VHH binders against Nicotine blue oxidoreductase (nboR). Designs and how they scored, part 5

Target 1, 204 residues: Nicotine blue oxidoreductase (nboR), of Paenarthrobacter nicotinovorans (Arthrobacter nicotinovorans) (q93nf6)
Amino acid sequence: MGDTDLPCVTGVLLAAGAGKRLGRGPKALLPYRGRTLVEDAAETMLVGGCHEVVIVLGANAQAVCARANLEPYRIVVNHDWSSGMGSSYLAGDAAAHTKNHILVALVDQPGLSVTTVGRLLVSHRPGRISSAAYSSLDSPRVLRRGHPMVIDAGLRPAVASTVSGDAGARVFLRQKPWLVDLIDCSDESTGEDVDTVEQMYRLL
Short names: E, the ipSAE of ESMFold2; O, the ipSAE of OpenDDE; V2, 0.75 times the mean of E and O plus 0.25 times the DockQ between their complexes.

## First folded at step 1 (VHH)

Design c21a (framework vhh_7d4b_2)
Fold by ESMFold2-Fast, scan of step 1:
Structure c21a (fold): chain B 204 residues (1-204), chain A 128 residues (1-128)
Amino acid sequence: as target 1 above (204 residues)
Amino acid sequence: QVQLVESGGGVVQPGRSLRLSCAASGFTFSSYAMGWYRQAPGKQRELVASISSSGGYTNYADSVKGRFTISRDNSKNTMYLQMNSLKPEDTAVYYCARGSEPYYEDSWSHTPLEFDYWGQGTQVTVSS
């Protein structure tokens, strides 16, 4: 009866890190498929069904904005990015409309796909958290929580209240595991990040 | 029964290298984050390096970053610590440790990785 039965979701793309260990500048600007990781991830979230995408920048925000085409997206600069990823989540959460669910994704996960985003949005249930889940490559099909993750609008205040800068949203997930639905995305990605030079093959 | 057995310790000159190994048994090794702790005489035990179950995430203490590399081989149930450019202050007993929960992810959470089992330790001495 509507144009779509998908939940109204704001994508929050966490892209604030310096990429210091990798030594190739900010991870957001790493070359990927003829553009940058941040451009590819943000477009994937939007095409996958997010109503809008908020990109949280921090380290080298000016350089990222100058070198990547981010015009279709909302930019939030987290000046406290060095205090940790939780502060970047809170900045993205604050930018999203209170009534919307949030789909949280990390810029350094090049395996993020339109299929994975769409699967989470279609699978999402009111009052719950829908987490992409991945099997261990060396273990028979035990699923591990990963990103992206959909946080129901009704749970966002409770999740945010457990994020104190030094304590991330994982605290909420550990306290209330019965609220988490695992959505198997092992067919799309391993759920692994690009953190070291040795892992840059994941961008190929 | 969980067992963690360290090897590869010894006495070396400053600037040299050592590789520590940890052989794990009694649990599904590939499902658990692992770490290396050290304890010098008269000091508290400190976390030196940690590695996620898949090896996709690694963390290091500032004092060893750029010099030490943690790795794992899940097919052999073994974790390694490659220690380069050793300094006298690296002198300590090094302990292999298992994370307290399977499939610990550390991509965007500041929740500390906790450990529930340690090996017997292996002595590393960097003599001047």
Scores: ipSAE 0.000, ipTM 0.164, lowest interface PAE 11.7, mean pLDDT 80

Design c21b (framework vhh_7ubx_2)
Fold by ESMFold2-Fast, scan of step 1:
Structure c21b (fold): chain B 204 residues (1-204), chain A 127 residues (1-127)
Amino acid sequence: as target 1 above (204 residues)
Amino acid sequence: QVQLVESGGGLVQPGGSLRLSCAASGFTFSSYYMTWVRQAPGKGPEWIATISSGGSTMRDDSTKGRFTISRDNAKNTLYLQMTSLKPEDTALYYCARGSEPYYEDSWSHTPLEFDYRGPGTQVTVSS
């Protein structure tokens, strides 16, 4: 028994949505911290401890690749992106090495931080799913699940088998909630996304 | 500015039906996921169903087949059609606005993942 290489974590950044409800083009290209959401999120995942980052693109993939600096990352284009988020999750999962854990993040959650990524990776336990969780000022004692989420390498096939339509790992999490560890990240973010024009204040 | 006002509750006999409505104002209703939640005396909030802006739905298995969530974006109104009501369905029913996109939220969906809720409408199932 030599030194055990700790399993690597592959970041999977889901960025395939069209941003139709926002009406400001693809969310991946929204301005954030002097660049784009997709560049900031991907670098945050890499700096936070992911061995590599796979970015799943779909809607406007050519425009995203032309406008954002994604050279350091692996790009997967999901041509079936309009069938729902589940297909994008599966594309990202399939691109990651089977022995790696995956850390899944959404491009439209600007509260993603190096601290949150690092906290999830440090807190992760074998055989479990580690979910960032958030409370609000209105409900400070209540944690709600959110992104990012670490899926243990051993659970990935079971998670993938339940994915369909717009539901990624949600079906698996509902069936087996005892496998989910909530990691409080309320001090870093509210877990909120940018889905509508009214929510663009979250990019501040 | 955000307001959610439920109506349609009342006393109903076991096996009966009710249709709840939630009138929304102060935000672009069609842009948000909407959820129905209930809270029975002495219990925590229980998630019933969520509907996306486009009409895609997710429902709790315990009420699936008896409860149907729907929306009318032109009227800024959310609905819950309840059939085959049981005494265990007695609760305060309230609507809630979700801040997380349903089509992109693959991880979480509970009654506690909302930023606003209405005052509720009481449903009592008794003989």
Scores: ipSAE 0.000, ipTM 0.135, lowest interface PAE 13.1, mean pLDDT 78

Design c22a (framework vhh_sonelokimab_d1; at its last look DockQ between E and O 0.02; V2 from the best seeds 0.00; counts 0 for: pae O 12.6 > 2, unsure alone 64.8 < 65, placed apart)
Fold by OpenDDE, look of step 2:
Structure c22a (fold): chain B 204 residues (1-204), chain A 128 residues (1-128)
Amino acid sequence: as target 1 above (204 residues)
Amino acid sequence: DVQLVESGGGLVQPGGSLRLSCAASGRTFSDYTVGWFRQAPGKEREFIGAISWSGGSTYYAVSEKGRFTISRDNSKNTLYLQMNSLRPEDTAVYYCAASDEGYYWTDSTYEPGHYDYWGQGTLVTVSS
């Protein structure tokens, strides 16, 4: 793809967590739709319109690679995964071409759909961050920003500079709210994470 | 600081429409996330909706979604609220608000405390 072409979008799937709260191993390997969460999410990102997908692993990376079919995707292992999601974000960001936008998704959000990914990519505006947004049962009056998010290539360095601990783009988003476009995806999902056993069972 | 001045309020019949304006001055209007609130007599101030800096993002209170539309014109330093299908219960003083610091669309976005600057309000009365 030439320099005159539209910027590509690299999907960055963050899947480095140990899933300690669930007590059933890494969330990446949880069964979902006859596969694993990591396989389903990665495929969804590609089918949704990402040009490539980088999967950031960490906890139990070897086991995840052994048990899940990740051949179509680029794998990055974050050895500093225990420091928080921030280090995983940075690892994924670094794996993407500097000219590409990145679409950041979390493996523990099974509500990710092809439609959501496509909607964000089509709606993305240059020089901005496009964030999926959801109405929740706990806060039905407002849209809340969530994942996935598209970060413009030009903003990636600035975002990366603010990343630390468990904070991904959160700090940047708070500092520069005028750069964020919310894309309503309430019709696709609640945007909630799988964090409890009850939530997991609802997916089975 | 930014100064906000609402206009466009008045008496309207049920089922009618009204467009409110909020003129901003003092600082660059495009630096602010802005929104609309209303307060009826004896009631708490309630969130209507907000719009991002560029106008690229809007969200509304669920109760108002579909009837009210928020827009902005940064070239004119003006925020708008288009109200359709008005009801007697829409009677209130309507306020324009601006947020200076970058709180994103979170659970606090609908709270008055999220906003730093307020207009004096404009009265809307819906009555037959």
Scores: ipSAE 0.005, ipTM 0.249, lowest interface PAE 12.6, mean pLDDT 86
Fold by ESMFold2, look of step 2:
Structure c22a (fold): chain B 204 residues (1-204), chain A 128 residues (1-128)
Amino acid sequence: as target 1 above (204 residues)
Amino acid sequence: DVQLVESGGGLVQPGGSLRLSCAASGRTFSDYTVGWFRQAPGKEREFIGAISWSGGSTYYAVSEKGRFTISRDNSKNTLYLQMNSLRPEDTAVYYCAASDEGYYWTDSTYEPGHYDYWGQGTLVTVSS
């Protein structure tokens, strides 16, 4: 890394869930844009500007690796996946080089596009968290934070210390909202997850 | 923080209906994804269903079988659970809960640990 280089960004893709709500197996393997959801999300993070992508798998990790082409990416298997998203967040954070920012995304989170990733990276300021944020038709002028989000390398230890249960970074965000920049990505998504077969088809 | 108080519980006969309410104070429900859980004696808390912060999407446990409806009125800062065709096995303490990841869900969202704020519960007893 040069004297004036900005720190690199590791994409951290949380993809450990079993997909029980949808009844279709792991969400990571759901079809999307001619490939699996995990392949599309990871490529989006890389093309959008992440230097590398770490994919955190859990439920059905073997099946996901066998059926998706994940060769360009680093894989971390979180054997504690059933304890909640917090353990997957910590596994991905631990795999990223200590000097990198991390861009955290959820495999089925709407709003994950090359445009959204690029916007976050361009908007990011040192010492802060840059969070994609979304509004709805009912409250079009009110932004609410979501994913993806960029966690500055300097904040990673503090964020990790707050992670519990299924919270991921949200405890830190609630405790220190003055460190969070909301970046409007409403043009890309409403921010609601894939939760039914019907919503899955909105991804296709 | 938000404070949640459930009401509307009581004794109902099998086949009957009941509407539970959950009032919020301190902050508005529009900042949260909000849902209902229940806990039968000796059992873990069980997800019933949730509604997105926008009110546009609702999600129900498969075991709900179309008998329950979640709604909210953000102008009254209140969440509702309409329960129909009640059965003795629906006897439980019913809780409302809120998550400050207020507009989206993951696979683990159906777990109690995903929710940061809980009401004290209201008892529903279904028996003759």
Scores: ipSAE 0.034, ipTM 0.471, lowest interface PAE 7.4, mean pLDDT 79
Fold by ESMFold2-Fast, scan of step 1:
Structure c22a (fold): chain B 204 residues (1-204), chain A 128 residues (1-128)
Amino acid sequence: as target 1 above (204 residues)
Amino acid sequence: DVQLVESGGGLVQPGGSLRLSCAASGRTFSDYTVGWFRQAPGKEREFIGAISWSGGSTYYAVSEKGRFTISRDNSKNTLYLQMNSLRPEDTAVYYCAASDEGYYWTDSTYEPGHYDYWGQGTLVTVSS
């Protein structure tokens, strides 16, 4: 009756940062493809196959809600956002139903695509973490973990127990690399973010 | 695994320049995102700069942007830190660090704990 081909997944979009190093206001509101990064990323996650999308806001949450059309999505405001990305991850994780897998994405990665989201959801295996992975022309045989990633519902409590500061799921993945499936997404993106003014060409 | 060995530290006069090198052995250097950190006496390790494994992205501590330049030469398995206009407050042990996780970079993600492998450090003393 339900969707049996794809896992039941809540998208968690991490968009709580102040964009302090970039100096252009919150990254969530950066112009992208005729709208904002947060609107583009959230719609991409939903269209790509997430059953719902939770957007975690923090810095400038009022301004983001006022200027972006986020009505299709669930908004969680992390008042502890300044303690680091880990607190935003935990807020998003807590908002998702305990039986769902979560697909975690970062708002500052403009290369997020419907194809990448769909590929991760189709590839996901029970009891595992499915990570988008990227290679370069200089190292075409080497895949590196990146975002987005799908964390199996069964692993979420263990992942959450290791989250602190800005680490997100990283500590768990380092401790248990054998639980991670790398899904090659090099054809869709480099996996790189927009963190500095020099990187803003990635929005063009 | 990768092993990192820093070199090029020493005594330099205020206003001078110094180039640090970090040689990688073990796995291919281009497999890693790499960066430089320093630890001044009585302080914790602080971020200086990083360069992605592709070389397509560079990141700098706001206070050091323009004085310090990070670069890599994957054919030589070597990371460099060019330091210009050195000041006494730049006196520290300088460490190179490597991460195999690729692109986990956010506005606040410059913590030592994000790096998997560390060199032994090289001392830079800025004094007359």
Scores: ipSAE 0.103, ipTM 0.499, lowest interface PAE 6.2, mean pLDDT 81
ESMFold2 (binder alone), look of step 2: mean pLDDT 76; pTM 0.790

Design c22b (framework vhh_7sr4_2)
Fold by ESMFold2-Fast, scan of step 1:
Structure c22b (fold): chain B 204 residues (1-204), chain A 127 residues (1-127)
Amino acid sequence: as target 1 above (204 residues)
Amino acid sequence: EVKLVESGGGLVQPGGSLRLSCAASGFTFSDYAMGWYRQTPGKQRDLVADITSGGSTKYGDSVKGRFTISRDNTKNTVYLQMNSLKPEDTAVYYCAASDEGYYWTDSTYEPGHYDYWGQGTQVTVSS
């Protein structure tokens, strides 16, 4: 038993949205830390301990591939991206080796860090889901589940069977909360995304 | 057991105001993100505004600066204050609840995004 033997994990980065409400083009290409959100998030997942990273693209996939340096990563284009986030999750799940755990992250969450990824991987227990969790202004002592999350290889088929629309793994987590370990990441991020022009300060 | 009940819709003159309310029951309201969507016949539902459990708000471009979403966790109610109403705001307005997830497609209706939907309330802006 090695105390540094981390599980074999495929990172699945969901980056298929059009960014219509923000009006700045695809969120994947938003400037962040001297490059793009998609490049920063994908590298953070690899450096944090993912064996590989699958980036799920959809809207403007050709432009994202042309403008971002995604060579180290595996690209999956979800042509059904407009049906919701669940279809993008399923595309990423299908691309990952069946024996690997999956770490799911969202491209529009700029607070993703190597520390958060590493904390989830170290904390992960067989047969469970490890979810990053964040406190809010309304409930500063209560943790809310968020992204990223690690889905155990053994649970992936059951999770996939409940995924539809824009829900991702949420339906499974709601149905089976006793399988979820909340990992406090409030010291690394607020768990907030970038969805409107007012929230672009989060990229500063 | 879970219910979302919208109220406050109606007929209003251009430039007028309405306040929509959505009373929620059957879940821990403070843990849920709440949203308002609108739909005109033959079109997809569009995001009007949403508010996370943490209080962060998002607005559709067409309503920004005119509408304000707010919540009262003691009353299990989400509100939409609509000011400077225009004829193009005419739609059925729907209340929605999600147990804290991020939106993949913004400004659009996603059937799997929200866990619960209200029955809708009609807003008509006409002279």
Scores: ipSAE 0.005, ipTM 0.206, lowest interface PAE 10.0, mean pLDDT 79

Design c23a (framework vhh_8emy_2)
Fold by ESMFold2-Fast, scan of step 1:
Structure c23a (fold): chain B 204 residues (1-204), chain A 129 residues (1-129)
Amino acid sequence: as target 1 above (204 residues)
Amino acid sequence: QVQLQESGGGLVQPGSSLRLSCAASGFTFSSYAMHWVRQAPGKGPEWVSSISGSGGSTNYATSVKGRFSISRDNPSKTLYLQMNSLRPEDSAVYYCAKDTPGYEEWLYSDSSQYYMDVRGQGTQVTVSS
């Protein structure tokens, strides 16, 4: 599809965590493909079709800005980052233009791809949430929702009202599953994150 | 097909010990973190403990830390939970769970260790005087 056929979407990259479970400093600065996870993820979102990318930083925000090349992106510092990921989502939501859809991605998902971002944007329907979905070798017929996720502009106020601390968007998604479209992205990624030292193989 | 089969539960007195086992099949066991989750009648599931695929890292709920010990034997594809100094509050059906790709705490349950659907009956632990 052409540019005029895609929704106007602000990418919100959640990168505020301290990486406490991993113990390798902020996840945003983890080495990936010759640069950092935050640089790779943000570029992937922009190239994949997001009109702009808002990066939500928190823990070690000054160090992240000093060490990563984030010039093309809009930076929002969440000073309440320690209260949980939901607060970082709310900071990103507040920074995005009210008329735009939001594509939410996590910095610790190294399998994020331009193809996955583009697929979500092309598939997105008004009034809905489009979630990347992944099957596993263990359960090839079962799709599980994951990131990235497109939240329709019209649903953002309702989603924001249910988000608090680490509660995240799950309350809204659990209450209104009929509003969620699962977009199969199993051919691009497993949807796995990097949260513990044992999961660092996902950066290889 | 992923299959998980729990065993080792029973009826014991407070202060007793039990060792739970979970036999896994249908996936590469050593490649996945494993979790123990429990559910008492009329209550939601509660995460108990986790162990990395290699066994090099373990985590415990505050309520069981120092009393329970999680371990695994990758050659036999078996997960264990050694439960010491059992209390009436530990009474529940105990389930093992395989880590699920793409699980995110901010999108899903506060119990980050309850990443997949549980299957089968689990194993019942009753601690009663």
Scores: ipSAE 0.006, ipTM 0.200, lowest interface PAE 9.6, mean pLDDT 78

Design c23b (framework vhh_7d4b_2)
Fold by ESMFold2-Fast, scan of step 1:
Structure c23b (fold): chain B 204 residues (1-204), chain A 129 residues (1-129)
Amino acid sequence: as target 1 above (204 residues)
Amino acid sequence: QVQLVESGGGVVQPGRSLRLSCAASGFTFSSYAMGWYRQAPGKQRELVASISSSGGYTNYADSVKGRFTISRDNSKNTMYLQMNSLKPEDTAVYYCAKDTPGYEEWLYSDSSQYYMDVWGQGTQVTVSS
């Protein structure tokens, strides 16, 4: 039927980084909710409505696969991960069917929730980018862009063409802010990541 | 209480097969990745094969790919290593190992109530003409 011809959403979980600044090995393996960050994030994306989840690994990919239960997910190993996050974004994007939207998430954002994923998918409009957005107590009326974000299937080639170095979709979003819908997720998370030892409290 | 016991080693001729078993007790076996390591006389211990907690992902040392197969039975708390086409250079003591959560290792390595590196006693495999 026509329903089977509609674009699905492929989750793309970026988990390729070495965690150099943190010094605790790959962030994908940090314990969270009785398992690892990568397992929790991937399941959250799948339960939240993604048709499938592609996990992009790089640094210590063998150790991540050995220590985390990733059987339900599709694994892409980015051997060029050290060139920056952009190469991991491109690897994940390339793995998704061209007709599908992608929902991009970072493994080091422990506040990812089923509610946030579902809200983005329900709110998504054709031809646009739907970005989770977060306010702070210091600026409760200002939404700052964050992850996850949904990139419409029709925009993926244009976004991919701007990706380089440590930048994923950021360059495209800065060039075309009128194509971005900010979806307030402040009630679910702060949007904060775990990048330094001082930020490890965010796993609690 | 946490214990790993290897079995199935022995003396065989080149080209023969052996199946190693690792019986686990004292922990929730299905929650942990497991591995087989080996150590030849005068050499450092090296990873032979590893398997994820569900068994859905496996990896192998280049020297054993296509010859060895790792598997696990979570209902029996047992991990296996099927060793085919054995070569003299496969001669070593084979050890079963339990992986641990990295965060506990990093935060509590000095005074943890958890095991950081749980190893079995080892089982000898000798391949000789």
Scores: ipSAE 0.000, ipTM 0.098, lowest interface PAE 19.5, mean pLDDT 77

Design c24a (framework vhh_enristomig)
Fold by ESMFold2-Fast, scan of step 1:
Structure c24a (fold): chain B 204 residues (1-204), chain A 122 residues (1-122)
Amino acid sequence: as target 1 above (204 residues)
Amino acid sequence: EVQLLESGGGEVQPGGSLRLSCAASGFTFSSYAISWYRQAPGKQREWVSTIYSGGSTNYAESVKGRFTISRDNAKNTLYLQMSSLRAEDTAVYYCAADFYGSEDYWESYDYWGQGTLVTVKP
């Protein structure tokens, strides 16, 4: 590998939620393209260039493992998943080697593509956070940050220190916006998630 | 309705100066940190400078000493005074504000303007 090669990146797929607002069981098991969201997202991250993929499970983890083919991936079960997404992020971060960058993705964003993952990895610069960004119909002249995001290995401890599922959870990007590079992925996806029954059309 | 509108770009010779403006509306401008970013052809957007609600400033190393960020809270306007311009400063310059944070760490969003083009040519 030369100095211009892709960074060594661990994919961290956050898939621990119960899908309580959606009411259809864990989002990880939602049907998508003839299989499940968790299988599609994890394979997309791996094929897109992640060296490995860590899947953080929580709600109904046993059922997810029984129903989805997750053998190619590392599974981390977060038993504190109900305390909030911060605890799942910390579990995934802790599972990744300290020298690696991490690419963080959410299981409930079905628009994740191999092209988007590859674009983020190629575009990533040392000491920065590379965030996928999307324009919207409500604000077509405006880009918004979204997932996935690449967090540089050197920034991971600082990010982890602001992530909490207990007292005063902080948003690192809100505190240090000057460390974020936006990578326009509007040509691949809208960046939208699936949180409610009304949003399930996004799985089509 | 949040709106950011950049202006002031144009063509300039190396060593020249330009002043960019960003007119903001739809939010309490004085309460937020506002940033300038830029995107050169074939590159991703990169941070240039931030001014915080309290008036303190920060700059990318490549522009430090040459660019000055400032704000006028009465006019809801952000400025970037650029001097000693170089060919590598050629880019579309964007104004950005972060209005949303969440207890779910990854729900934060930035609002960005349409950009203003700066071209440094001999």
Scores: ipSAE 0.005, ipTM 0.177, lowest interface PAE 11.1, mean pLDDT 78

Design c24b (framework vhh_sonelokimab_d1)
Fold by ESMFold2-Fast, scan of step 1:
Structure c24b (fold): chain B 204 residues (1-204), chain A 123 residues (1-123)
Amino acid sequence: as target 1 above (204 residues)
Amino acid sequence: DVQLVESGGGLVQPGGSLRLSCAASGRTFSSYAVGWFRQAPGKEREFIGAISGSGGSTYYAVSEKGRFTISRDNSKNTLYLQMNSLRPEDTAVYYCAADFYGSEDYWESYDYWGQGTLVTVSS
């Protein structure tokens, strides 16, 4: 150790979904705190300690780039976004340097905070996956894995090999749970997403 | 380890009704959101609706409100879809899906899917 060439963390923000069920256009452009969800999430990842942020766009990518200020970030357009979240995960993973850990976050979870990002980065251990964990609405005594999560650089190829269809890293996490550290972030967020019109109060 | 098995599909006359069931094995549903999706020939898979682990919250695609009702029985580890006033356009393979935490559109985040059950609405 002591070398300045230690692995950095690349943020990977998954923002490719169409928001079809919500009916308000791409979730990336949902209004949040005077700007858009994608701008807030990406800045939170960067300020929280990510060396860089890669944003994976798909549905309406041109409109997202035109409406949101994404200048500080690297944009990757996933043309296969409609095949499921797994393809967006793989596009983001491929864009990050192989020596870096990745911190994967989802654009539709407005509870992402600088504190949560920093907690995961500080808690991260070599050779492991550090997952934010939250008490569920229906089971307050049970922590559930959620986003964001840090995937160690050494595990990224193995994780990528299990990604298919609509699943990101979850297949790997289920197959190798002993490699996953749950980091309780219930004090910062419920981990809930914005997926229906009734859930839009979560943006307030 | 977890398997989802749909049942209750079949041939129905227009205006008829069907109740689909989805039985889970290898894990209980009680702490997870679960939902129904369908895919018609030559079309992309579409969301129908979802229900929270407790059953206290339900979410429906706008086009399905009033005709379809989702319910669950956690004691039987089973999810249901009640389908009323069926139309030929409802002809599709119906899938149930489970997710630990639905984060981007339920369809993209679900990691457990059943094999599907065919519903044909025809005279």
Scores: ipSAE 0.006, ipTM 0.192, lowest interface PAE 10.2, mean pLDDT 78

